VHH binders against o75319. Designs and how they scored, part 75

Target 1, 181 residues: o75319
Amino acid sequence: GNHIPERWKDYLPVGQRMPGTRFIAFKVPLQKSFEKKLAPEECFSPLDLFNKIREQNEELGLIIDLTYTQRYYKPEDLPETVPYLKIFTVGHQVPDDETIFKFKHAVNGFLKENKDNDKLIGVHCTHGLNRTGYLICRYLIDVEGVRPDDAIELFNRCRGHCLERQNYIEDLQNGPIRKNW
Short names: E, the ipSAE of ESMFold2; O, the ipSAE of OpenDDE; V2, 0.75 times the mean of E and O plus 0.25 times the DockQ between their complexes.

## First folded at step 7 (VHH)

Design kb3 (framework vhh_etentamig_d1; at its last look DockQ between E and O 0.02; V2 from the best seeds 0.00; counts 0 for: pae O 12.9 > 2, placed apart)
Fold by OpenDDE, look of step 7:
Structure kb3 (fold): chain B 181 residues (1-181), chain A 120 residues (1-120)
Amino acid sequence: as target 1 above (181 residues)
Amino acid sequence: EVQLLESGGGLVQPGGSLRLSCAASGFTFDDYAMSWVRQAPGKGPEWVSVISGSGDSTYYADSVKGRFTISRDNSKNTLYLQMNSLRAEDTAVYYCAKYSEYDFSGFDYRGQGTLVTVSS
């Protein structure tokens, strides 16, 4: 259906590029059918996403969708030039090893293929905060060797919202490094 | 030299229990997260459980949640895996694995493994 996700309006639509990284986080864009339920200024479509990214003088090279549904928008709503990757990620719980692996693999693959440009990896869940923040931070911690608190602070600052889930924060701060298998 | 030595495997009936141990040496044990991984015949390695260096955080594969418990005694440089309610699909060689904090590649070291066979 076209039910607006709970609290969706409360979050900034698009964050900022995380300095030193290729990541940018945003909330889920909503396809046109949702516009009937939104004020014009509340609308955030796939088209709006790209417009906002351009306003930041950036370009998306990949979109990683972490939502656990497909009702918000269709890959067809995106430009053909931007790959779309769906990683079904359950909310509220720490992503499992497989999910983490898939995310890391996707990011590494992108970086390998895009060494010659500065295109961004756009990551979103519903709100573009908790699941999104966890996986980005998990990558920075595990792969880039960033201190957990630094990763979290960087993400929060750039997203314009702070990670909310204590279990995510705790896992990032004190959890073990996840390896690929 | 890093050494990991697993023990405790054996033959057990479905519903039975085993406790695996891993004796670690050659590195500062409590500085590293430790894992149990298993490999069944003809299959690739599978995550079983991970425990942080301090032991404060534990993680389990969905397939073993509620049945297996990972723990460690840093004073003894030993990793443990308590396996309860064992199933036929748990049959595998179980390895103790050490990871580097900043290496995205696979585990740094693993032991020779210990065979767990669950069969009627």
Scores: ipSAE 0.000, ipTM 0.254, lowest interface PAE 12.9, mean pLDDT 90
Fold by ESMFold2, look of step 7:
Structure kb3 (fold): chain B 181 residues (1-181), chain A 120 residues (1-120)
Amino acid sequence: as target 1 above (181 residues)
Amino acid sequence: EVQLLESGGGLVQPGGSLRLSCAASGFTFDDYAMSWVRQAPGKGPEWVSVISGSGDSTYYADSVKGRFTISRDNSKNTLYLQMNSLRAEDTAVYYCAKYSEYDFSGFDYRGQGTLVTVSS
């Protein structure tokens, strides 16, 4: 079905570009079939996503979708052709090393292919917060050498919401550095 | 009313195989990713595997990759887990779960589980 994800309405649709990075985070856009359950001001479609990115004078070069479902939207629903990658990320648990590796590999590949432009990597899970924030911060910590608290603060400020899952926060702050590829 | 019923567990020797089944009802089965979760004695729950609603995409925990295969039959509303090369550390109660996309809810609807015991 087309049930609106729980608490989805409570989150800002799209964050701001994270300064010094190529990342922007957002909540999952919902295809038109969901709009019958939403007030006009609550709608956030794939088209709305691209319009909001354009309003920031930015352009998406890759979307990384961390959800385990395609019931929210399909890549064919995107208003323009942009590379799309699904990395199935288990919720309620700190992502495992294979998931972290896949994310790092995707980001590093994007940066190599896009070294001559300034396009952004858009990352989302359902709410664009916990799984999204964890993987972005894990990348910044492990690959860019950012201090855990600085990565978390940057993500929270740019997303407009603080990371909520304590196990994610504790793993970022106190967990091991993960091997880079 | 969402209902999930696991079956197929039992006592098996190391190196053996089992196939778990999960009968689902009360929701549109192919709309949802489904998962297997296990809980060993004295441990918290561990995600074992997940499969997309269509069945085209699968993911496995490192501890089971190459030994377990998740599958689904959407015409029968049934989820499966083929477990090969079983080890003592695979001993757990196995649950199928209607996978939740909500990070904060903690809600995954799951059945009462089926016990798998791997012991010589």
Scores: ipSAE 0.012, ipTM 0.391, lowest interface PAE 8.4, mean pLDDT 85
ESMFold2 (binder alone), look of step 7: mean pLDDT 81; pTM 0.815

Design kb4 (framework vhh_etentamig_d1; at its last look DockQ between E and O 0.80; V2 from the best seeds 0.00; counts 0 for: pae E 4.5 > 2)
Fold by OpenDDE, look of step 7:
Structure kb4 (fold): chain B 181 residues (1-181), chain A 118 residues (1-118)
Amino acid sequence: as target 1 above (181 residues)
Amino acid sequence: EVQLLESGGGLVQPGGSLRLSCAASGFTFDDYAMSWVRQAPGKGPEWVSVISGSGDSTYYADSVKGRFTISRDNSKNTLYLQMNSLRAEDTAVYYCARYDDEYGFDYRGQGTLVTVSS
């Protein structure tokens, strides 16, 4: 189905690169079949994603898709030159250790293989906010040693929207460090 | 019209097994992740398990990991929940629910009662 996600239109399509990192967050792009339900200015396709990234003088090197559905777009809608990684992540609940590890492993692998460039890791869930923000912040806290409040503030500022889920915020601020292996 | 109809509930002794089924209609079944949620007496609803549209990915609540198995047959538009090693605390009404990414569920059935008691 091509039902538009609730409140999807309320969020900026693409955030800004997070200074000191290779992360950029965005809301889920929608394939062409969704366009008939949107005003032209509301449309945000995979192609639009790449155009907006280019407008920021950046380049995507990896896309991590955290949604738990495959109805929004297909990997085939993306350029072949940009790897696509699906990490099925359910909403509402704090991601489990396995999900967190998968994300960390993917990020570390990308950074190891992309030392010679400045390509970005694009991360999205449905709105590119809660699940996206949690996992990015979790990485910064656990791997980079960033203070939780600093990580959250940085993400919120760059995404242009603030993390909304209190359980995510609480886990980031007061929860245990998750193993990196 | 989206319809979800659960079946398979009943009374079972601790340590026993049940298999729930959910018949789905009114939408393209394999386009959607599906889930089981349950509500015990006096408690709020909780997620039990989620399965992706293709069936390649599954999620389980910690309370049921290792005991419950979610599966689906897209050719039959049917969702399943195999429940093994049942405990008294598993007593609840079990609902089949269509997964809505980010916000949980948009449709659910009327539920089927599972009672685990000696």
Scores: ipSAE 0.564, ipTM 0.809, lowest interface PAE 0.9, mean pLDDT 94
Fold by ESMFold2, look of step 7:
Structure kb4 (fold): chain B 181 residues (1-181), chain A 118 residues (1-118)
Amino acid sequence: as target 1 above (181 residues)
Amino acid sequence: EVQLLESGGGLVQPGGSLRLSCAASGFTFDDYAMSWVRQAPGKGPEWVSVISGSGDSTYYADSVKGRFTISRDNSKNTLYLQMNSLRAEDTAVYYCARYDDEYGFDYRGQGTLVTVSS
């Protein structure tokens, strides 16, 4: 169906580049079929995503889609020059080690292949907040050695919204470091 | 209107097997991940398994891994759960649910009762 995800309108479409990283977070873009249920100013399509990134003087080099559905937009709606990767991420619990590993592997691969440019990794789930914030912070903590509270604060500030789900926050702050990749 | 109708529950002995089915209608079935959720008497709901819209990716709770298999037939708009090596602790009402990215599910059926008892 074309129902607008609950509370999707409440979130800023695109955050800001997280300083010192190659990450930018956003809510899921919605394909054209959703636009009949939206006021013009509420629309946020795959094309709108790229325009908003360009308005920030940035460029996407990879999109990581964390949703467990394909109803929101088609990968074909994206420019052919931007790689798209779907990492099916269950949203009702802290992501498992396999999911975390896939995310780290994708980020590390991107950084290696893009060491000579400044392109960004765009990450989204439905709202660009809970799963997105968790995996970005998990990467920063485990791979970059960022302190949990600093990673969370950086994400919240740059996304423009605070992480909401307490189980994710508790795992980032108090859970084990995942020594994978 | 989204409709999910579970079937295949019943009484089974420990070590036995059952296959649950869920007929889906009112939405484009293969666009959505689908899940099974169970609720034992007097307990809260427990997510059992999820399968991607294409069927290429599956996830299982540790309590059922290796014993249960989720599958789907998109040509028939049907979700399945094959339950093997059943235990008394698997006794529950099993719900077919349309997976939701932020809430676990957004629609579920009325459920089908599975009772594992001698």
Scores: ipSAE 0.192, ipTM 0.564, lowest interface PAE 4.5, mean pLDDT 89
ESMFold2 (binder alone), look of step 7: mean pLDDT 83; pTM 0.832

Design kb5 (framework vhh_etentamig_d1; at its last look DockQ between E and O 0.01; V2 from the best seeds 0.00; counts 0 for: pae O 13.5 > 2, placed apart)
Fold by OpenDDE, look of step 7:
Structure kb5 (fold): chain B 181 residues (1-181), chain A 120 residues (1-120)
Amino acid sequence: as target 1 above (181 residues)
Amino acid sequence: EVQLLESGGGLVQPGGSLRLSCAASGFTFDDYAMSWVRQAPGKGPEWVSVISGSGDSTYYADSVKGRFTISRDNSKNTLYLQMNSLRAEDTAVYYCAKFPDEYGYSFDYRGQGTLVTVSS
């Protein structure tokens, strides 16, 4: 149950806030039980996540967890002031319309409730890259009218890694717009 | 009521410069990222540049990188776009837009736009 996800160590723990948005992407933080399998400098816990966010002079207002497991950390590891939403998202395949809708709904709800602040929506999957990048880009494209290539470029630059899955990229570039409600 | 009013557009020759301004009201300006979007005749809207609420982070479309600079003065509730080395393909109506809007849809809160024409 405590095996480190494959390639997890290869990715930057936390990206940068995406300019013009409330999004920040990061890889999945790992609870304390994983630390024995990591070098100290490789550790990235929920506490480390919040420390890194603070170092960027930002504050998380919501965490959206897209992983398909619950073994990495517990919601109880997060501050009570930061709501946690789980959207089970299968890896490697383009998220279905229901998943996309759930994500959009969560984001829109947050934005409506947080008009008076600049808190961030933290989004992660395992690596905080492909599923995370797709859904953020899908939102920007479908809801905010951003051009697909611009959305992808913005995400890649801010995450510090490029989307890797060709099916995700293709769907973002050429796929249909999904309903926003 | 959210209000955005663009100004500064006009006719310029290729290689010229313009500075656009957007006066914002009706919301807490520094809590929101702001953007410039442009629309050329016969084309859809295009993102040009985005700036975070604090102004610490900026984004530029590849087509304008190195030529355009987005900035803001939160004490004046004003957004700016400095456009240098203008090209014919920069010709468009430029809109100031709040990002994100209250409804989570793009361009719900934008001004009437200001026309920029780059021509010899």
Scores: ipSAE 0.000, ipTM 0.223, lowest interface PAE 13.5, mean pLDDT 90
Fold by ESMFold2, look of step 7:
Structure kb5 (fold): chain B 181 residues (1-181), chain A 120 residues (1-120)
Amino acid sequence: as target 1 above (181 residues)
Amino acid sequence: EVQLLESGGGLVQPGGSLRLSCAASGFTFDDYAMSWVRQAPGKGPEWVSVISGSGDSTYYADSVKGRFTISRDNSKNTLYLQMNSLRAEDTAVYYCAKFPDEYGYSFDYRGQGTLVTVSS
């Protein structure tokens, strides 16, 4: 069905580019069929996403979708020129090492192929917060050497909302070292 | 209307195997991730496994990892769960589910379930 995801209205649609990185986080865009349950100012479609990115003078070069489903929008709703990648994550558990490695591989591949531009990697789950923030921070910590607290603060500030799930925060701060390869 | 029909449950002794099936209709099956959720007698629902729309990515709860295998046949609109090395703790009604969410699994988009009883 076309039910609005729980608490989805509570979150800002799109964050700001995270300085010093190629990341921007957002909540899942909702295709037009969901709009019957939304006030006009609450709508956030795939088209709205691209308009909001353009308003920031940025451009998306990749979308990484962390959700379990494609009921919210279909990849065909995106411009055909924007690569789309789904990385399947289970929301109540810290992502496993294989999922983390898939995310790192995708980001590293993007950076290599896009060294001649400044396009952004857009990352979302349902709310663009917990799973999204975890994987972005995990990348910054493991690959870029950012301190856990600094990665979390940067994500929270640029997303406009703080990470909520304590098990994710605890794993970022105190969890095991993960190999990048 | 979305319809999910689970089958393949039954009585089995510890260490045995069962294969569950879920016939899906009313939606474009390969567009959606699918999951198995179970509910043991007297307990709340428990996530078991999920598989991506393409079938290329799978994930398992720690309690079943290495013993259960989720799969799908998109040409037949069917989801499967191969259950090996069954234990008494695996006794539950097993449901297939569509559209798992970030906070847990939606039970509004599941079938009526199939009972698995593991008893010696």
Scores: ipSAE 0.006, ipTM 0.296, lowest interface PAE 9.5, mean pLDDT 85
ESMFold2 (binder alone), look of step 7: mean pLDDT 81; pTM 0.810

Design kb6 (framework vhh_etentamig_d1; at its last look DockQ between E and O 0.89; V2 from the best seeds 0.56)
Fold by ESMFold2, look of step 7:
Structure kb6 (fold): chain B 181 residues (1-181), chain A 119 residues (1-119)
Amino acid sequence: as target 1 above (181 residues)
Amino acid sequence: EVQLLESGGGLVQPGGSLRLSCAASGFTFDDYAMSWVRQAPGKGPEWVSVISGSGDSTYYADSVKGRFTISRDNSKNTLYLQMNSLRAEDTAVYYCARYEDSFGYFDYRGQGTLVTVSS
């Protein structure tokens, strides 16, 4: 259980909306049972997530959870009904084509169903950085035609932390365009 | 206290099959992805497979894909590895490991069970 994820305290809880996109990235919120191991100022619960999004004058319309675990929180812990999608994404390796396709399909579906509002797609893994940044950038590159370096720079700036995994960065910069469907 | 106990290893001929089991205790089993990791004599550890807490997602190393099947029974807190079409290069100590998503790898493993594939 209640073990705080490695390095989780080192990351800003929530980034900023990525301009020109519907994305916002954040680290995994932790259910109340984890708070016994945290100072009050370190806490970041599902409720805290929604409060921080509201503080930015934004609203979530979808949460995409990329973690390969179910121990951090349950969808029932979310303070309001928001569509929730789990895409099990193994860390330490570049996500496979099936995972990338699921992500693209989910984003495209959201944009279609939400074309008449300004709600955001919230994306997280454990730290909201490597897997999250990779899949967001992969979408921007493959679907929106954004240059790899521009996608990476935009993500890093809005997340408030730079992508760390070199194999992800190299795949984004030099890897093939992936099939969109 | 996290405990992982592997069993089911042994000597098998090439082309044969074995099923490994891992009894887990000391944590909420279905909250965690679980993995098999192996270490051949004189080699470093090699990731074999991982399965999500619910069992809905699995991944396999290329070297075992199509021959090995990872599964779990959450009512028994047990992880399994069905190994078919075994080859000499599958000879290794096989470890049950708990996947820690923040590492992108495992945080606990058992003592292992030896699988020897030989005539």
Scores: ipSAE 0.514, ipTM 0.784, lowest interface PAE 1.9, mean pLDDT 91
Fold by OpenDDE, look of step 7:
Structure kb6 (fold): chain B 181 residues (1-181), chain A 119 residues (1-119)
Amino acid sequence: as target 1 above (181 residues)
Amino acid sequence: EVQLLESGGGLVQPGGSLRLSCAASGFTFDDYAMSWVRQAPGKGPEWVSVISGSGDSTYYADSVKGRFTISRDNSKNTLYLQMNSLRAEDTAVYYCARYEDSFGYFDYRGQGTLVTVSS
């Protein structure tokens, strides 16, 4: 239904591009049916997402949706020119190796196919913070060789909110590297 | 009002099978991911399985992979858990829960149904 996710209003709709990367994180946009439960200034639709990205002089080239529900918006709410990828990711544990691999594969595929442009990879879960931050940081650490603390700091700064889940932070800082293929 | 009602629990021998059901009402069933959570005596609750609203995606705890199957019939607003090759350590109260994606837990759960695996 139209139930607003818990604490959804507390988070900035869209973060900033992460310098040196093609990543941008945002909270889940909500389709029109949710608007009746929101004040006008609280509304954040798929259309609003693209407008906000444009305001940053950026362009989305891919959206990776990590939520485990499909009630927030539909792929058809997005422009046809922007690929949409769903990676069902549960929120109660650190993403498993398969999920991590799927994310890495999607990112690498995008980068391979988009070498001639500067379009962004938009990543979101519900709040665009914990699952989103983990997988982005996991990629930076495992694939780009970034120090865990640097990756976390970069994500937090750009998202405008800090990772909250201790198990995610601990895994990023001290957990094993995951396979990249 | 959201309601979840579990059924199908009982006593089974190790290696046996059991099928749990959960009748849901009070919300648009197929808009929500659903889950099974269990709590064994003296232990905290643990996730068993999650299924997306459409049923196209499923998650299983490592402890039940290959043995349990989560499914749903959206036309009947019913969630299922097929449990095969049951073990003593599967003994627990099993709860049907509406998955809350915002924090990765649940916002509603039923009263539970007891599953006892014993020889």
Scores: ipSAE 0.465, ipTM 0.772, lowest interface PAE 1.0, mean pLDDT 94
ESMFold2 (binder alone), look of step 7: mean pLDDT 82; pTM 0.827
ESMFold2, look of step 8: ipSAE 0.509; ipTM 0.782
ESMFold2 (binder alone), look of step 8: mean pLDDT 82; pTM 0.827
OpenDDE, look of step 8: ipSAE 0.376; ipTM 0.720

Design kb7 (framework vhh_etentamig_d1; at its last look DockQ between E and O 0.80; V2 from the best seeds 0.00; counts 0 for: pae E 4.2 > 2)
Fold by OpenDDE, look of step 7:
Structure kb7 (fold): chain B 181 residues (1-181), chain A 118 residues (1-118)
Amino acid sequence: as target 1 above (181 residues)
Amino acid sequence: EVQLLESGGGLVQPGGSLRLSCAASGFTFDDYAMSWVRQAPGKGPEWVSVISGSGDSTYYADSVKGRFTISRDNSKNTLYLQMNSLRAEDTAVYYCARYEDSYGFDYRGQGTLVTVSS
């Protein structure tokens, strides 16, 4: 099916690079079959994603897809030169330790292999906000030692929208540090 | 028209097993992740398990991990839930639901009652 995700139109398609990091968050791009249900100015395809990133004078080096669906777009819709990683992440629930570890491991692996460039890690869920924001902030807090409030503020500012889920915010602010292995 | 029809519920003793089925129609089944949700008497609904369209990825609530197994047969447009080591607290109406990534699910069946009692 190609019904538009709820509230998808309400969010900016692409955020800004988070200063001091290689992260950029965006809402899910939608494959061509969705275009018939959108006004031209509402369309945001995988191709549009890359164009918008280039407009920011940036380049994607990795895409991490946190959605638990595969109907939005296909990996084949992306350039072959950009790795695609799927981490199936259920919405509205704080990600479990395994999911958090998978995300951290992917990020660390990318950073290790991309020391010689400035390519970005693109992260998205459906809206590119709650699950995306949680995992990015979780990484900054657990791995980089950033204060929770600073991480959240940085993400919100760069994404152009604020984390909405209170359970995510609470876990980031007051929850335990998660293991990095 | 999207239709989801659950079956397999019933009365079972603690420690027993039960297998639920859900027949889906009205949409391309393998394009969607599917889920089981349950609602116990006097409680709100909770997610039990989710499975990706291809069946390669699964999610379980902590309360059912190690005891329940979600699976699907895309050739039959059918979702399953194998429930082992059933407990009294598993008593609930179990719903088959089409997963919607933004807010959980957009369609669910009428449900099937599972009662675990001595």
Scores: ipSAE 0.763, ipTM 0.879, lowest interface PAE 0.6, mean pLDDT 95
Fold by ESMFold2, look of step 7:
Parts: sequence; structure tokens; C-alpha cells
Structure kb7 (fold): chain B 181 residues (1-181), chain A 118 residues (1-118)
Amino acid sequence: as target 1 above (181 residues)
Amino acid sequence: EVQLLESGGGLVQPGGSLRLSCAASGFTFDDYAMSWVRQAPGKGPEWVSVISGSGDSTYYADSVKGRFTISRDNSKNTLYLQMNSLRAEDTAVYYCARYEDSYGFDYRGQGTLVTVSS
């Protein structure tokens, strides 16, 4: 089905750049086939994503798609100049160590390749909140040494919505530091 | 209309193997991750495994890891579960399910019964 993801309309499309990082989070953009069930002001297409990033005087250098489906949009709907990476991440469960490793590896690779610019890593799941917030915070905690509560607060403020899944929050606050690559 | 039809269940002895199949229709099969879910008598449903639309990513519950293999043939719109080293606790009705990123799954078949006993 081409049904609108549950509660997708209730979330801000794009957050703000997280200060001191290269991250920006957003909800999944939806290809045109979904727009039949949306009011014009509710639409958020791949093109709309890039327009909103430009409005913030930012530029995306990588999109990391954490959804475990291919039905929302195709990579071909994105500008050819922006690398796209799919990391299939099962929802509702704390991401496993392999998924966390893939995310860290992708981020570290991006930072190396883009050390001479200020382009952003755009990260999304379905709502741009729970899986997205978990993996961004996991990176900040494990790789950058950010205190868990500070990482969560920064994400929540910049996304414009708070992390909702308690198992993710608990794992970030009290769970083990995860191995890097 | 989404349709999922499981087959391949039956009676098998402990240590044996079975291969389950699920014929899918009514949707673009390779756009969707697919899953196996099982339900033992008197128990709640248990997630078993999931495979991405392309087939390049798989995940397994710890209870079946190393014994079960999920696969798909997108040219035949068919999902498979190879079940090896079967145990009595694997006895359940096995459901083919279409994985929905927001909900876990949104459609399932009627299931196929797997009974593991001497």
C-alpha cells in the first residue's frame, strides 16, 4: 500500500542542524504517489527536503536512510550529486551491533571525505525520531564522547520532537558503550 | 488485494528439516520487506525473521539464529524459510507477513502448521 505512515503528518519535516556536529534529522520524504492523500501544506517530497535544507543555508552531502522498506521514495528521486546510503534498521527494537557499526562506519567515512567542507549528513527513518535519534546519539556518545543526557537533549531540541521509545532512551543512558568498527 | 499463502508445514521428528514457502500477490513484492512470525499453541505471536525487499539484509530472533534461513525469490513472488535442526519448541503455526516499517507487519496469511514430535 501507498498509505501515509501513521502519525507522519504530526512531525516537523526537517529539524535544525545539531550544533557542533554534521547531523540534521528529518522524517521520510514521500514520493508523489502519496500526495493524493495530503493537503498541499502537508506534502514533503524529496524535492521539498532539499528546498528546506537550502532555506537553512545548509547543504546535504549524504543521506542515510534507516527505513526497513523501499516504498517511500527511490534514490533516483534525489539529486544525483548527493550520495545515498540505505542501512536497513528494524523498528521498535534497539538497533543491533551490526547496524550501529554500519552507521558509525558511514559517518566516519563521510567526515574523512568531507573534512574540507561543511556539508551535512541527513539522517531519517520513518518519522526521523526514534531510530534516527538513537543512532545519532549512539554515535555522539560512543565516538565523540558526549554524555548520554546531553546527546539526547541536543537531538530533541534540534529535531523539534523528543525521543519517544523508552527502550532506546534507557539503552543510551545506561547501556554499554558499543564497539567501533 | 494483498494475499499471502503459506505452505510446507507438516509433522517432522526432532533434528529434522522443513522448508516453508509463501506465495505473495496483490502488491509489488520486491518493494517490501517480508517476515515470518510463529505462534505456538496457547502462546502469543513470536517474531522469527525478516528479509529486506532486495534480499540483501536479513535478521533473526536469537531462538532460531543459526538454524533457520529466510530467503526470497522476487521473480516468483515467493518467500521461504528453511528450518533445520528442528526442536519440539519450534512447534507452531508459521505465518508469512508483510513487514511494515511503522507497525512490524500489516498483512499475514492463514499460516501453516509445523509439528515437531517423536
Scores: ipSAE 0.216, ipTM 0.602, lowest interface PAE 4.2, mean pLDDT 90
ESMFold2 (binder alone), look of step 7: mean pLDDT 82; pTM 0.829

